VHH binders against q9x234. Designs and how they scored, part 48

Target 1, 288 residues: q9x234
Amino acid sequence: RTFSEEIKEELVNVPFGSREEVISELLGFIKARGDLDVKSRHIVFSLHSFAASRRLLNLMKYLSKPVSEIIVEKSHNIKKRYIKITAEYSESFMVIEPFFDVALFVSFLRGLFLSGGSMTNPRYHYHLEINLFEEETLALTRKSLKDFFNINAGIIELRNTRKLYIKSIKDILVFLEAIGVQRKLEEIDRIVTERKVIGDVNRTVNFIEANAIRTANSTARQIRAIELIKENMGLENLPEDLRRVALVRLRNKELSLRELGKKLNLTKSQIYSKLKRIIKIAERFGDV
Key: E = the ipSAE of ESMFold2; O = the ipSAE of OpenDDE; V2 = 0.75 times the mean of E and O plus 0.25 times the DockQ between their complexes.

## First folded at step 21 (VHH; framework vhh_lunsekimig_d3)

Design j4 (at its last look DockQ between E and O 0.66; V2 from the best seeds 0.55)
Fold by OpenDDE, look of step 21:
Structure j4 (fold): chain B 288 residues (1-288), chain A 121 residues (1-121)
Amino acid sequence: as target 1 above (288 residues)
Amino acid sequence: EVQLVESGGGVVQPGGSLRLSCAASGFIFSSYALSWYRQAAGIERELIASITRGGSTEYVDSVKGRFTISRDNSENTMYLQMNSLRAEDTGLYYCAAKYPAKRWEPRFDYWGQGTLVTVSS
């Protein structure tokens, strides 16, 4: 089972609200996956989710709207199972305006998500999307998400379809909670927390590694500088204090500046200063 | 248009009773949790009573036993029966409606304009 299907399975059991909310949810199904056959005056829902199908049937039952036909089509691709549900079309379904009231809107969103929505496993990346062809409905949905929930949703226009998407995990969580997800939210929270911890650890490790590399490079530069001086003017021609540091550095290539300082009874800062001077001298002879 | 209209406020003597009403329109009343707030002069607005969609009620300690919140979904009206009124109950009373949410920041979606309750000798 996909992560999306697990969410949808949970949504099947969301208690019905008012009749208006139920109709609003049905409207979500209609807008996302309903095709009206004008000749027969029937609406055909094409769904890819068994959970969504169950929910739709429950909604229809609640509204005392008979289903005329249920067809399950197996595609060659297991991922593309189609469940077609046919029912008599009623104009009463279209009279609801789901965008002015949050209760209706949430129900509407539930229908949209069940019928046309998907979510990636948050272990991999954060992405929630809803397939919705109708441009006006898409725009209103996006606006309402912003107005009611401060959710920033994007829109993608494809050749044959449009998609609303949410990328922020914060927004995704709000969205899922709004449409009635509870148990799965806890799981998502755990996953997100784990990812955060892993991310922080990785950042820390990378930081440590980067610092180590920097230190190594600095050490290498110091050694090169000293060797360059040795080759061109001789270390014996360095001031005594610099010569001492240079010799100790060459003999102890693995030691930190602090450790070098300990050997010479100098502070890290003093060692650093002297090495800088050494490097400056070396620069007279070539690139260090 | 969403409207919450409070009524029933007025002047009453200590120990007296008032019944406030909040008439709602323009939203699905039955889907919202409802609350009464009050604001006394110079004091921040405070929640005093709430009722869930299912009818569960909560009260602040200062009004427990004296005030009763109720709702009639068929009439889209919320009530506050106030008994044994005290001078400290004086203030502007607001009704509010909130869609139940857990994860998002709690906010009331709709507010009334308020009705004034004055308890004075």
Scores: ipSAE 0.486, ipTM 0.801, lowest interface PAE 1.1, mean pLDDT 90
Fold by ESMFold2, look of step 21:
Structure j4 (fold): chain B 288 residues (1-288), chain A 121 residues (1-121)
Amino acid sequence: as target 1 above (288 residues)
Amino acid sequence: EVQLVESGGGVVQPGGSLRLSCAASGFIFSSYALSWYRQAAGIERELIASITRGGSTEYVDSVKGRFTISRDNSENTMYLQMNSLRAEDTGLYYCAAKYPAKRWEPRFDYWGQGTLVTVSS
């Protein structure tokens, strides 16, 4: 069951408001998935969601409008099950203007999302989209999303596809709250927080690993330098202060410069300076 | 075409009462939260009472126990019953309607023109 379907199942339970709000929600179904036959006074809805189908039937029952046929079919082309619902329509459904009252607009958006909308599981990506082929309705919906909610929606337009989409998680949460999602918003908030924490941890781990590799490479260079001096010159021929450092480093290959300095009663800066001098001496005998 | 029209203001003695009305049209009244604001001369407009779409009320301390906000969704009207009026209650009273939201600020708050309340001897 998809994340979108979980949202749609919650939306089935959003209480009905005024009759005008119910008609506005139905108009969303009509605009996204309705095929009107004015001569016969019928609408055929083509839905992919059982939750959306249940909501539509509840809307039609509330409006006391006959539903004459419900068919569940499989499409050969897309290998998906779809539900066709045939109902009588009223001219009153078509006179509601959802774009001028936010109460009607949120109801309209709920209908659009139930019938033609989807959302990617936020564990993977933040993406919400609505299939809405009619250009004028798409433009008005996009404008009203900006006007009422300050949501910046994009458009995907291809020969056979026209979609409105939202990628900002902030805007997606506003959209979902507006259409009546409550419980799933809490789940999404948790997922967003988890993703942020995991991202912060991964950046921290990468930083720590890079530092550890840099430290290990520096230690190896110091050890190689001391070995070159031992092989070519003899450690006994180093100045006493450098000879002490070389011997203690060889005996304590695992220690940090701070720890090594403690054994020699030297600061980190002092031990670094002495090891740098050792490396410089070793360079006359080979690559360090 | 949205309208909010206040009425019921007037002149009253200290300790007296007034009932303000706010008649609404052009939007789905029952879906909005409603509020009363007042503005005294030389002072910024202040929220004094609010009522949710579900009927829950809140008041600023200075009017609590004296003022009662109510709504009648069948008449698209909000009321403010004002008792035990004081001189400092003098001002222009506005009604407002806002669509309730947690994650966004509605771009269209609806406001009335105001009704004048004068508390004087």
Scores: ipSAE 0.545, ipTM 0.816, lowest interface PAE 1.8, mean pLDDT 87
ESMFold2 (binder alone), look of step 21: mean pLDDT 81; pTM 0.798

Design j5 (at its last look DockQ between E and O 0.69; V2 from the best seeds 0.00; counts 0 for: pae E 2.3 > 2)
Fold by ESMFold2, look of step 21:
Structure j5 (fold): chain B 288 residues (1-288), chain A 121 residues (1-121)
Amino acid sequence: as target 1 above (288 residues)
Amino acid sequence: EVQLVESGGGVVQPGGSLRLSCAASGFTFSSYALSWYRQAAGIERELIASISRSGSTEYVDSVKGRFTISRDNSENTMYLQMNSLRAEDTGLYYCAAKYPAKRWEPRFDYWGQGTLVTVSS
């Protein structure tokens, strides 16, 4: 069972609100997966999700619109089961306007997601999408996601596919809360937190390793400089403040500049300046 | 268009009663949380009472036991029954509607224009 189906199973149990909200959710199913015949006053829904099918049947029962036919078929070209549900519709269902009241819009989105939506497992990456071929409905949905929720949704258009998608985890969580997800949101929160911790650990390890390499190279250069001065000039001929630093560095090859500063009662910047002067003096005796 | 219209305000003697109404239109009333706010002269608007979409109520201490908030989803109307009124209850009373959310702030809170309640001898 996919992560998407787990979400859809939770959505089956979202309580019904007003009759208008139920109709708005049904309109989401119609726009994503409905095949209308206005002359016969029937709609055929083609669904791949058992959860979506159960929810649709519950909506139709609430609206007192009996289902006349339920057929389970296997598609040859994609090797998936279809559940085809045939029901009568009312013209009043098709004139509901879900884009001007957030309560109707969240119900409409729930219908869209149940019938034509999917989400990847957030352990791998963050992606939520809805297959919605009607250009006008897709544009209004995108606009309303921005207007009501400040969600930035994108559009993918391929030869036979038109999709609305969301990649920001913040926007995905808002979307899922809006359509009625509760328990799965807690699971997603844990996954997001775990991913942040792993990322922080990896970043810290990389930083520590890079700093250790830089420190080792810097220390080796300082010691080389001091040894050149010792061999060619003698440390006793350095100014006293530089001689003290040179001796303490030789005695404490593994210490940081801050730690050397503590031993000499000097700030990090003072010890850095003095070591830089030592290196400059040493340069006249060879490569440092 | 969304509208919230308060009514029922007026002048009443201490110890008296008033019933405020908030008539709503242009949105799915039953899906919103509702509240009453009070604004006394020179003071910022304060929350007095709230009622969730499921009917759960909460009150500020100064009105507990005296005020009752209720909603009638069939009439798209919220009420505030105010009993045992005191001089400090004088102010402008506003109704408000907000769609409940945790991870997002609804872009639009709906407010009425207010109705004046004066408690005076």
Scores: ipSAE 0.450, ipTM 0.772, lowest interface PAE 2.3, mean pLDDT 87
Fold by OpenDDE, look of step 21:
Structure j5 (fold): chain B 288 residues (1-288), chain A 121 residues (1-121)
Amino acid sequence: as target 1 above (288 residues)
Amino acid sequence: EVQLVESGGGVVQPGGSLRLSCAASGFTFSSYALSWYRQAAGIERELIASISRSGSTEYVDSVKGRFTISRDNSENTMYLQMNSLRAEDTGLYYCAAKYPAKRWEPRFDYWGQGTLVTVSS
């Protein structure tokens, strides 16, 4: 089972609200996956989720709207099943305006998500999307998400379809909670927390590694500088204090500046300053 | 259009009683948690009573035992029975409706315009 299907399975058991809320949810199904056959006056829902199908049937039952036909078709792709549910079309379903009432809107969103929505496993990346062709409905949905929930959703236009998407995990969580997800939210929270911890650890490790590399490079530069001086003018021609530092550095290539300081009874800062001077002298003879 | 209309406010003597009503329209009343707020002069608006979708009630300490919040979903109306009124209860009383959520910032979706309650001798 996909992560999306698990969410949808949970949504099947969300208690019904008012009749208006139920109709609003049905409207979500209609807008996302309903095709009206004008000749027969039937609406055909094409769904890819068994959970979504169950929910739709429950909604229809609640509304005392008979289903005329249920067909399960296997797509060419072994992974895609189509469930076609046919029912008599009623204009009463279309009179609901879900965008002015949060309760209706949430129900509407539930229908949209069940019928046309998907979510990636948060272990990999954060992405929730809803397939919805109608541009106006997309725009209104996006606006309402922002107005009611402060959710920032994007829209992608494809050749044959449109998608609303949410990328922020915070927004995704708000969205899922709004449409009635509870148990799965806890799981998502755990996953997100784990990822955060792992990310922080990795960042820390990378930082440490980067610092180590920088230090190594600095040490290498110091040694090169000293060797260059040795080859061109001789270390004996350095000021005594610099010569001392240069010799100790050359003999102790693995030691930190602090450790070098200890050997010479100098502070790290003093060692650093002297090495800088050494490097400056070396630069007279070539690139260090 | 969504509307919350408060009524029942007025002038009353200390120790007196008032019953406030909040008539709601334009939204699914039964799906919302409801609350009464009040705002005294020079003071920030404060929550004083709440009633959940299921009918569970909560009160701030200052009104406990004196005020009773209730709702009638069939009439889309919320009530606040105020007994043993005190001078400090004077203020503008607001009705609010909020769709319950946990992960979003607590905001009320709808507010009334308020009704004035004055408790004075």
Scores: ipSAE 0.431, ipTM 0.779, lowest interface PAE 1.6, mean pLDDT 90
ESMFold2 (binder alone), look of step 21: mean pLDDT 80; pTM 0.797

Design j6 (at its last look DockQ between E and O 0.43; V2 from the best seeds 0.00; counts 0 for: pae O 2.1 > 2)
Fold by OpenDDE, look of step 21:
Structure j6 (fold): chain B 288 residues (1-288), chain A 121 residues (1-121)
Amino acid sequence: as target 1 above (288 residues)
Amino acid sequence: EVQLVESGGGVVQPGGSLRLSCAASGFTFSSYALSWYRQAAGIERELIADITRGGSTNYVDSVKGRFTISRDNSENTMYLQMNSLRAEDTGLYYCAAKYPAKRWEPRFDYWGQGTLVTVSS
């Protein structure tokens, strides 16, 4: 089972609200996956989710709307199944305005997501999308998400379809909670938390590594400087204090500045200052 | 358009009674939890009573035993019966509607404009 299907399975059991909410949810199904056959006056829902199909059937039952046909077809893609549900079309389904009321909108969103929505496993990346062809409905949905929930959703236009998408995990969580997801939210929270921890650890490790590299480079530069001085003017021609530091650094290439300081009874800062002076002298003879 | 319209406010003497109404329109009233808030001068707005979709009620201690919140879904109206009014009950009273908190983050979706209640001798 896909992560999306698991979410949808949970949504099958969301208690029905008012009749208007149920109709609003049905409208979500219609807008996302309903095709009206004008000649027969039937609506055909093409669904890819068994959970979505179950929910739709439950909605129809609640509304005392008979289903005329249920067909399960295999798609050309062996991994995809289509469930076609046919019912008599009623204009009463279209009189609902889901975008002005939060309750209706949430129900509508539930229908949209069940029928046309998907979510990637948050272990990999954060992405929720709803396939919806109708531009106006997409625009209104996007607006309402922003107005009611402060969710920032994007729209992608494809050749044959359009998609509403949410990328922010925060917004995804708000969305899922709104449409009635509970148990799966806890799982998502755990996954997100784990990822965060892993990310933080990685950042810390990278930081440590970067610092180590910087230190190594600095040490290498110091040694090069000393060697350059040795080759060009001789270390004996350095001031005594610098010569001492240079010799100790050259003999102890693995030691930190602090450790060098300990050997010479100098502070890290003093060692650093002296090495800087050494480097400056070396720069007279070449690139360090 | 969603509207919450409070009414029933006015001036009353200490010990008196008022009944506030909140008439709702433009949304599925029965699907929302409802609340009464009040705001006294110079004080932050405070929740004083709420009623769930199922009719369960809650009150802050200061109004318990004196105030009764109720709803009539058939009329899309919420009520607040206020008895034994005190000077400290003076303030602007607001009704609010919230989609069930168990289903999403608790926040109020709709607010009324408020009705003024003045308790004075």
Scores: ipSAE 0.285, ipTM 0.706, lowest interface PAE 2.1, mean pLDDT 89
Fold by ESMFold2, look of step 21:
Structure j6 (fold): chain B 288 residues (1-288), chain A 121 residues (1-121)
Amino acid sequence: as target 1 above (288 residues)
Amino acid sequence: EVQLVESGGGVVQPGGSLRLSCAASGFTFSSYALSWYRQAAGIERELIADITRGGSTNYVDSVKGRFTISRDNSENTMYLQMNSLRAEDTGLYYCAAKYPAKRWEPRFDYWGQGTLVTVSS
């Protein structure tokens, strides 16, 4: 059971609204997965989701339209269940204009998603897409997503594939709320929060590690400076205050500047200033 | 194409009653939340009552117990029954329709032109 299928199972239970909304939802199924035979007045739907199939049958029952055949097969190429539903076509269904009224558009989107849509598990990344081959319907859907919801949807066009996609988690949540998802939205909110916390922890760990490396490199530089002075002039030839600092640093290589200052009765600022002067002297004898 | 048309306003004495109607067309009326607003002279438009898609109602304190909002989805019409009218109820009354949303701001709210209610002796 995929993340998409869990969403579709919730959508089966969205209450029916007006007859026009039911027809608009059906039009979404038709546009995404319907093959129309005008001579016989039938539409054949090819669905991969049992939830989508159940919803379609419920829509047809509400509209009092005959369903002549339901076949369940396993697709050889995809290794997924394949459900073919043959139903009677009515010209009145094709005159609905879902793009003028947000209530009809929401119903249309629900039909599109149930029949031809999918969403990646948000634990991995944020991606929602709808397979929608007809160019005009795709363009109108994208425009209406912007006009009604301020959603910025993209289009993927390949040789035999046209898809509408949404990658912004804010826009995905708006889309899912609009088509009637409730319980799964709460689950997605928790996942988004968890990903934020993990990201914040990782940034904090990286900051702590970088700061520790900076401190270790600073200490190594101080020790190298003191060794250069010892090798080239002798520590006894430093001013007395610097000589004391150099000796205590050499004897206490692990100590922080605060701890080192405490041993010498100096503030962190004072010990840093004296070590800076030691480094400056050492630079006369080589790279520190 | 969208129309909201108020009617039923007029002049009435204090303590009297009026029934306002809001006739809607051009959108799926049953799917929208509906409301009445009032605007007195020199004051901003104020929400006074609303009704959800499911029929739940809410009122401001100044009209509670006196005004009743209702909707008839089969006739695409909203009503405001106004009883025990006071001089303070004088104003221009507007109906409005808004698609309910939690995570987004509807781009298209619909408004009527208003109907005048005058309460005077």
Scores: ipSAE 0.528, ipTM 0.815, lowest interface PAE 1.9, mean pLDDT 87
ESMFold2 (binder alone), look of step 21: mean pLDDT 81; pTM 0.803

Design j7 (at its last look DockQ between E and O 0.07; V2 from the best seeds 0.00; counts 0 for: pae O 7.8 > 2, placed apart)
Fold by OpenDDE, look of step 21:
Structure j7 (fold): chain B 288 residues (1-288), chain A 121 residues (1-121)
Amino acid sequence: as target 1 above (288 residues)
Amino acid sequence: EVQLVESGGGVVQPGGSLRLSCAASGFTFSSYALSWYRQAAGIERELIASIYRGGSTEYVDSVKGRFTISRDNSENTMYLQMNSLRAEDTGLYYCAAKYPAKRWEPRFDYWGQGTLVTVSS
């Protein structure tokens, strides 16, 4: 089972709200996956999720709307099942305005997600999308997500379809919670937390490595500087305090500035300052 | 304790104006979608206006262009400016608040007690 299907399975058991909410959810199914056959006056839902199909049937049952036919077809793509549910079309399905009331909108979103939505496993990528063909519905949905939930959703227009998508894990969580996901949210939270920890560890490691490299480079530069001075003017011609530092640095190439300081009874800052002066002197003879 | 307290109701002549207020306490006001409902005598309570977390507003057609819903999150107060009042606007006006993400709870989390608006010549 895909991560999406697991979410949808949970949604099958979300308690029904008011009749209007149920109709609103049905409207979500219609807008995402409903096709009206004008000749027969039937609506055909094309679904790829068994969970979605179960939910739809439960909604229809609740509304006392009979289903005329259920067909399971194998898609050309060996991996995709196609479930067609046919029912008589009723204008009563379209009388609901889901964008005015937040409860209706949430129900509507549930229907949209069940019928046309998917979510990637958060272990790999943060992405939630809903397929919607109708441009107006898509725009209103996007607007309402922003207005009701402060969710930033994007729209993609493809040749044969349109998609609403959410990339922010924060927004995805808000979305899922709103439509009634509970248990799976806990799992997602764990995954996100784990990823965060891993990310933090990696950042820390990278930081440590970067610092180590910087230190190594600095040390190497210091040593080069001292050697350059030795070759060109001799260390004996350095001021006594600088000479002392230079000699200790050459003898102890692995020590930190702090450790060097300890050997010379100087602070790290003092050592740094003296090495800087040494480097400056060396620059007279060449690139350091 | 969570409270929603409506005020500003009264008697006005047709064409007059009223401003209703809903003072909220006991919950995070800014996290809630807010709505005004009204109930006329013998009629079911109806939603007339909503203001959402993002600040956008919605109105039923009967009040569109006449009523303005607004919110002040700093004062935890929602308002309804009612202009060009009509006799049919008479009713008990209710304030409601709902946390949008709380789908398992009642339709609205909190309700006020209502304030009476009477439009009469």
Scores: ipSAE 0.016, ipTM 0.328, lowest interface PAE 7.8, mean pLDDT 88
Fold by ESMFold2, look of step 21:
Structure j7 (fold): chain B 288 residues (1-288), chain A 121 residues (1-121)
Amino acid sequence: as target 1 above (288 residues)
Amino acid sequence: EVQLVESGGGVVQPGGSLRLSCAASGFTFSSYALSWYRQAAGIERELIASIYRGGSTEYVDSVKGRFTISRDNSENTMYLQMNSLRAEDTGLYYCAAKYPAKRWEPRFDYWGQGTLVTVSS
């Protein structure tokens, strides 16, 4: 079962609150997946989740609204189950204003997510999205997400698709808590923590490896410089302070600059300065 | 329009009782956590009791066993029964409603205007 479906299974069990909250959640289903025919007084819901379908049936039962038809078929477009639920319309469904009371808004969001939402497994990528075609509802939803929760949601508009999306893991966790997720939040927290630890370990290993390579290349350059001077000039012709450093480096190829400084009673900075001068002299005789 | 209106305050002798009411309108009352706050002269407002949407309650130590918070969702009303009142209970009593959250702070909390309770001999 997908990560999204596991979340939706938990949402089925969120207790019903007030009647207004139940109607607000139903409005979320209607706006995401409902086809309304006011004349015939029917709504047809097109769902891809059994959990969402069960929740919708529970909402309609609570509201004492008959469900006249349930059809389950495979969808040829997305290779998933297609669940069609036909139910009686009531004008009371459409008078709820979910954008001005946070209790109604979280219920509305739950309906939107159950019917038209999905979330990528956070082990791979942080992404939550809701299919929501109606432009005004999409804009109001995005604005209210910012106003109530400080969530920054984006909008994708393509040929036949409008989506609201959230990519910040902080914002995704706020969204999921708001709509009533509890147990799955603990799992997501663990995944986020694991990803941080793995990332920190990898950065540390890469830093250690890069430093080891840089040290070896620096030592090799120093030794090549000393050898060029030896071959072309003679170490005896260096200033005495540089000659001492050159001889000790050549005989102790594996030592760090700090370790070389201990042998010569010089600081790391002093050793580096002297080796830099040696390299500069050697550049007269070839590439270092 | 959101309203929270406190009532039931007054003057009472030490050891006496009062029952405060908080009548609410304009929002989905049953979905909110409800609280009573107290403010004595020259002191910051302090939380004294809370009741959550599931009915669980919390009290500050100074009122435990003396005060009882309750709610009636059918009447959109919260109550504070105050028994064994003491002089230090004197102050303005406010009701408040907040949508509960752990990972976010709701941008709007609802507050009443306060009702005065005076405990004097």
Scores: ipSAE 0.264, ipTM 0.684, lowest interface PAE 4.0, mean pLDDT 85
ESMFold2 (binder alone), look of step 21: mean pLDDT 80; pTM 0.794

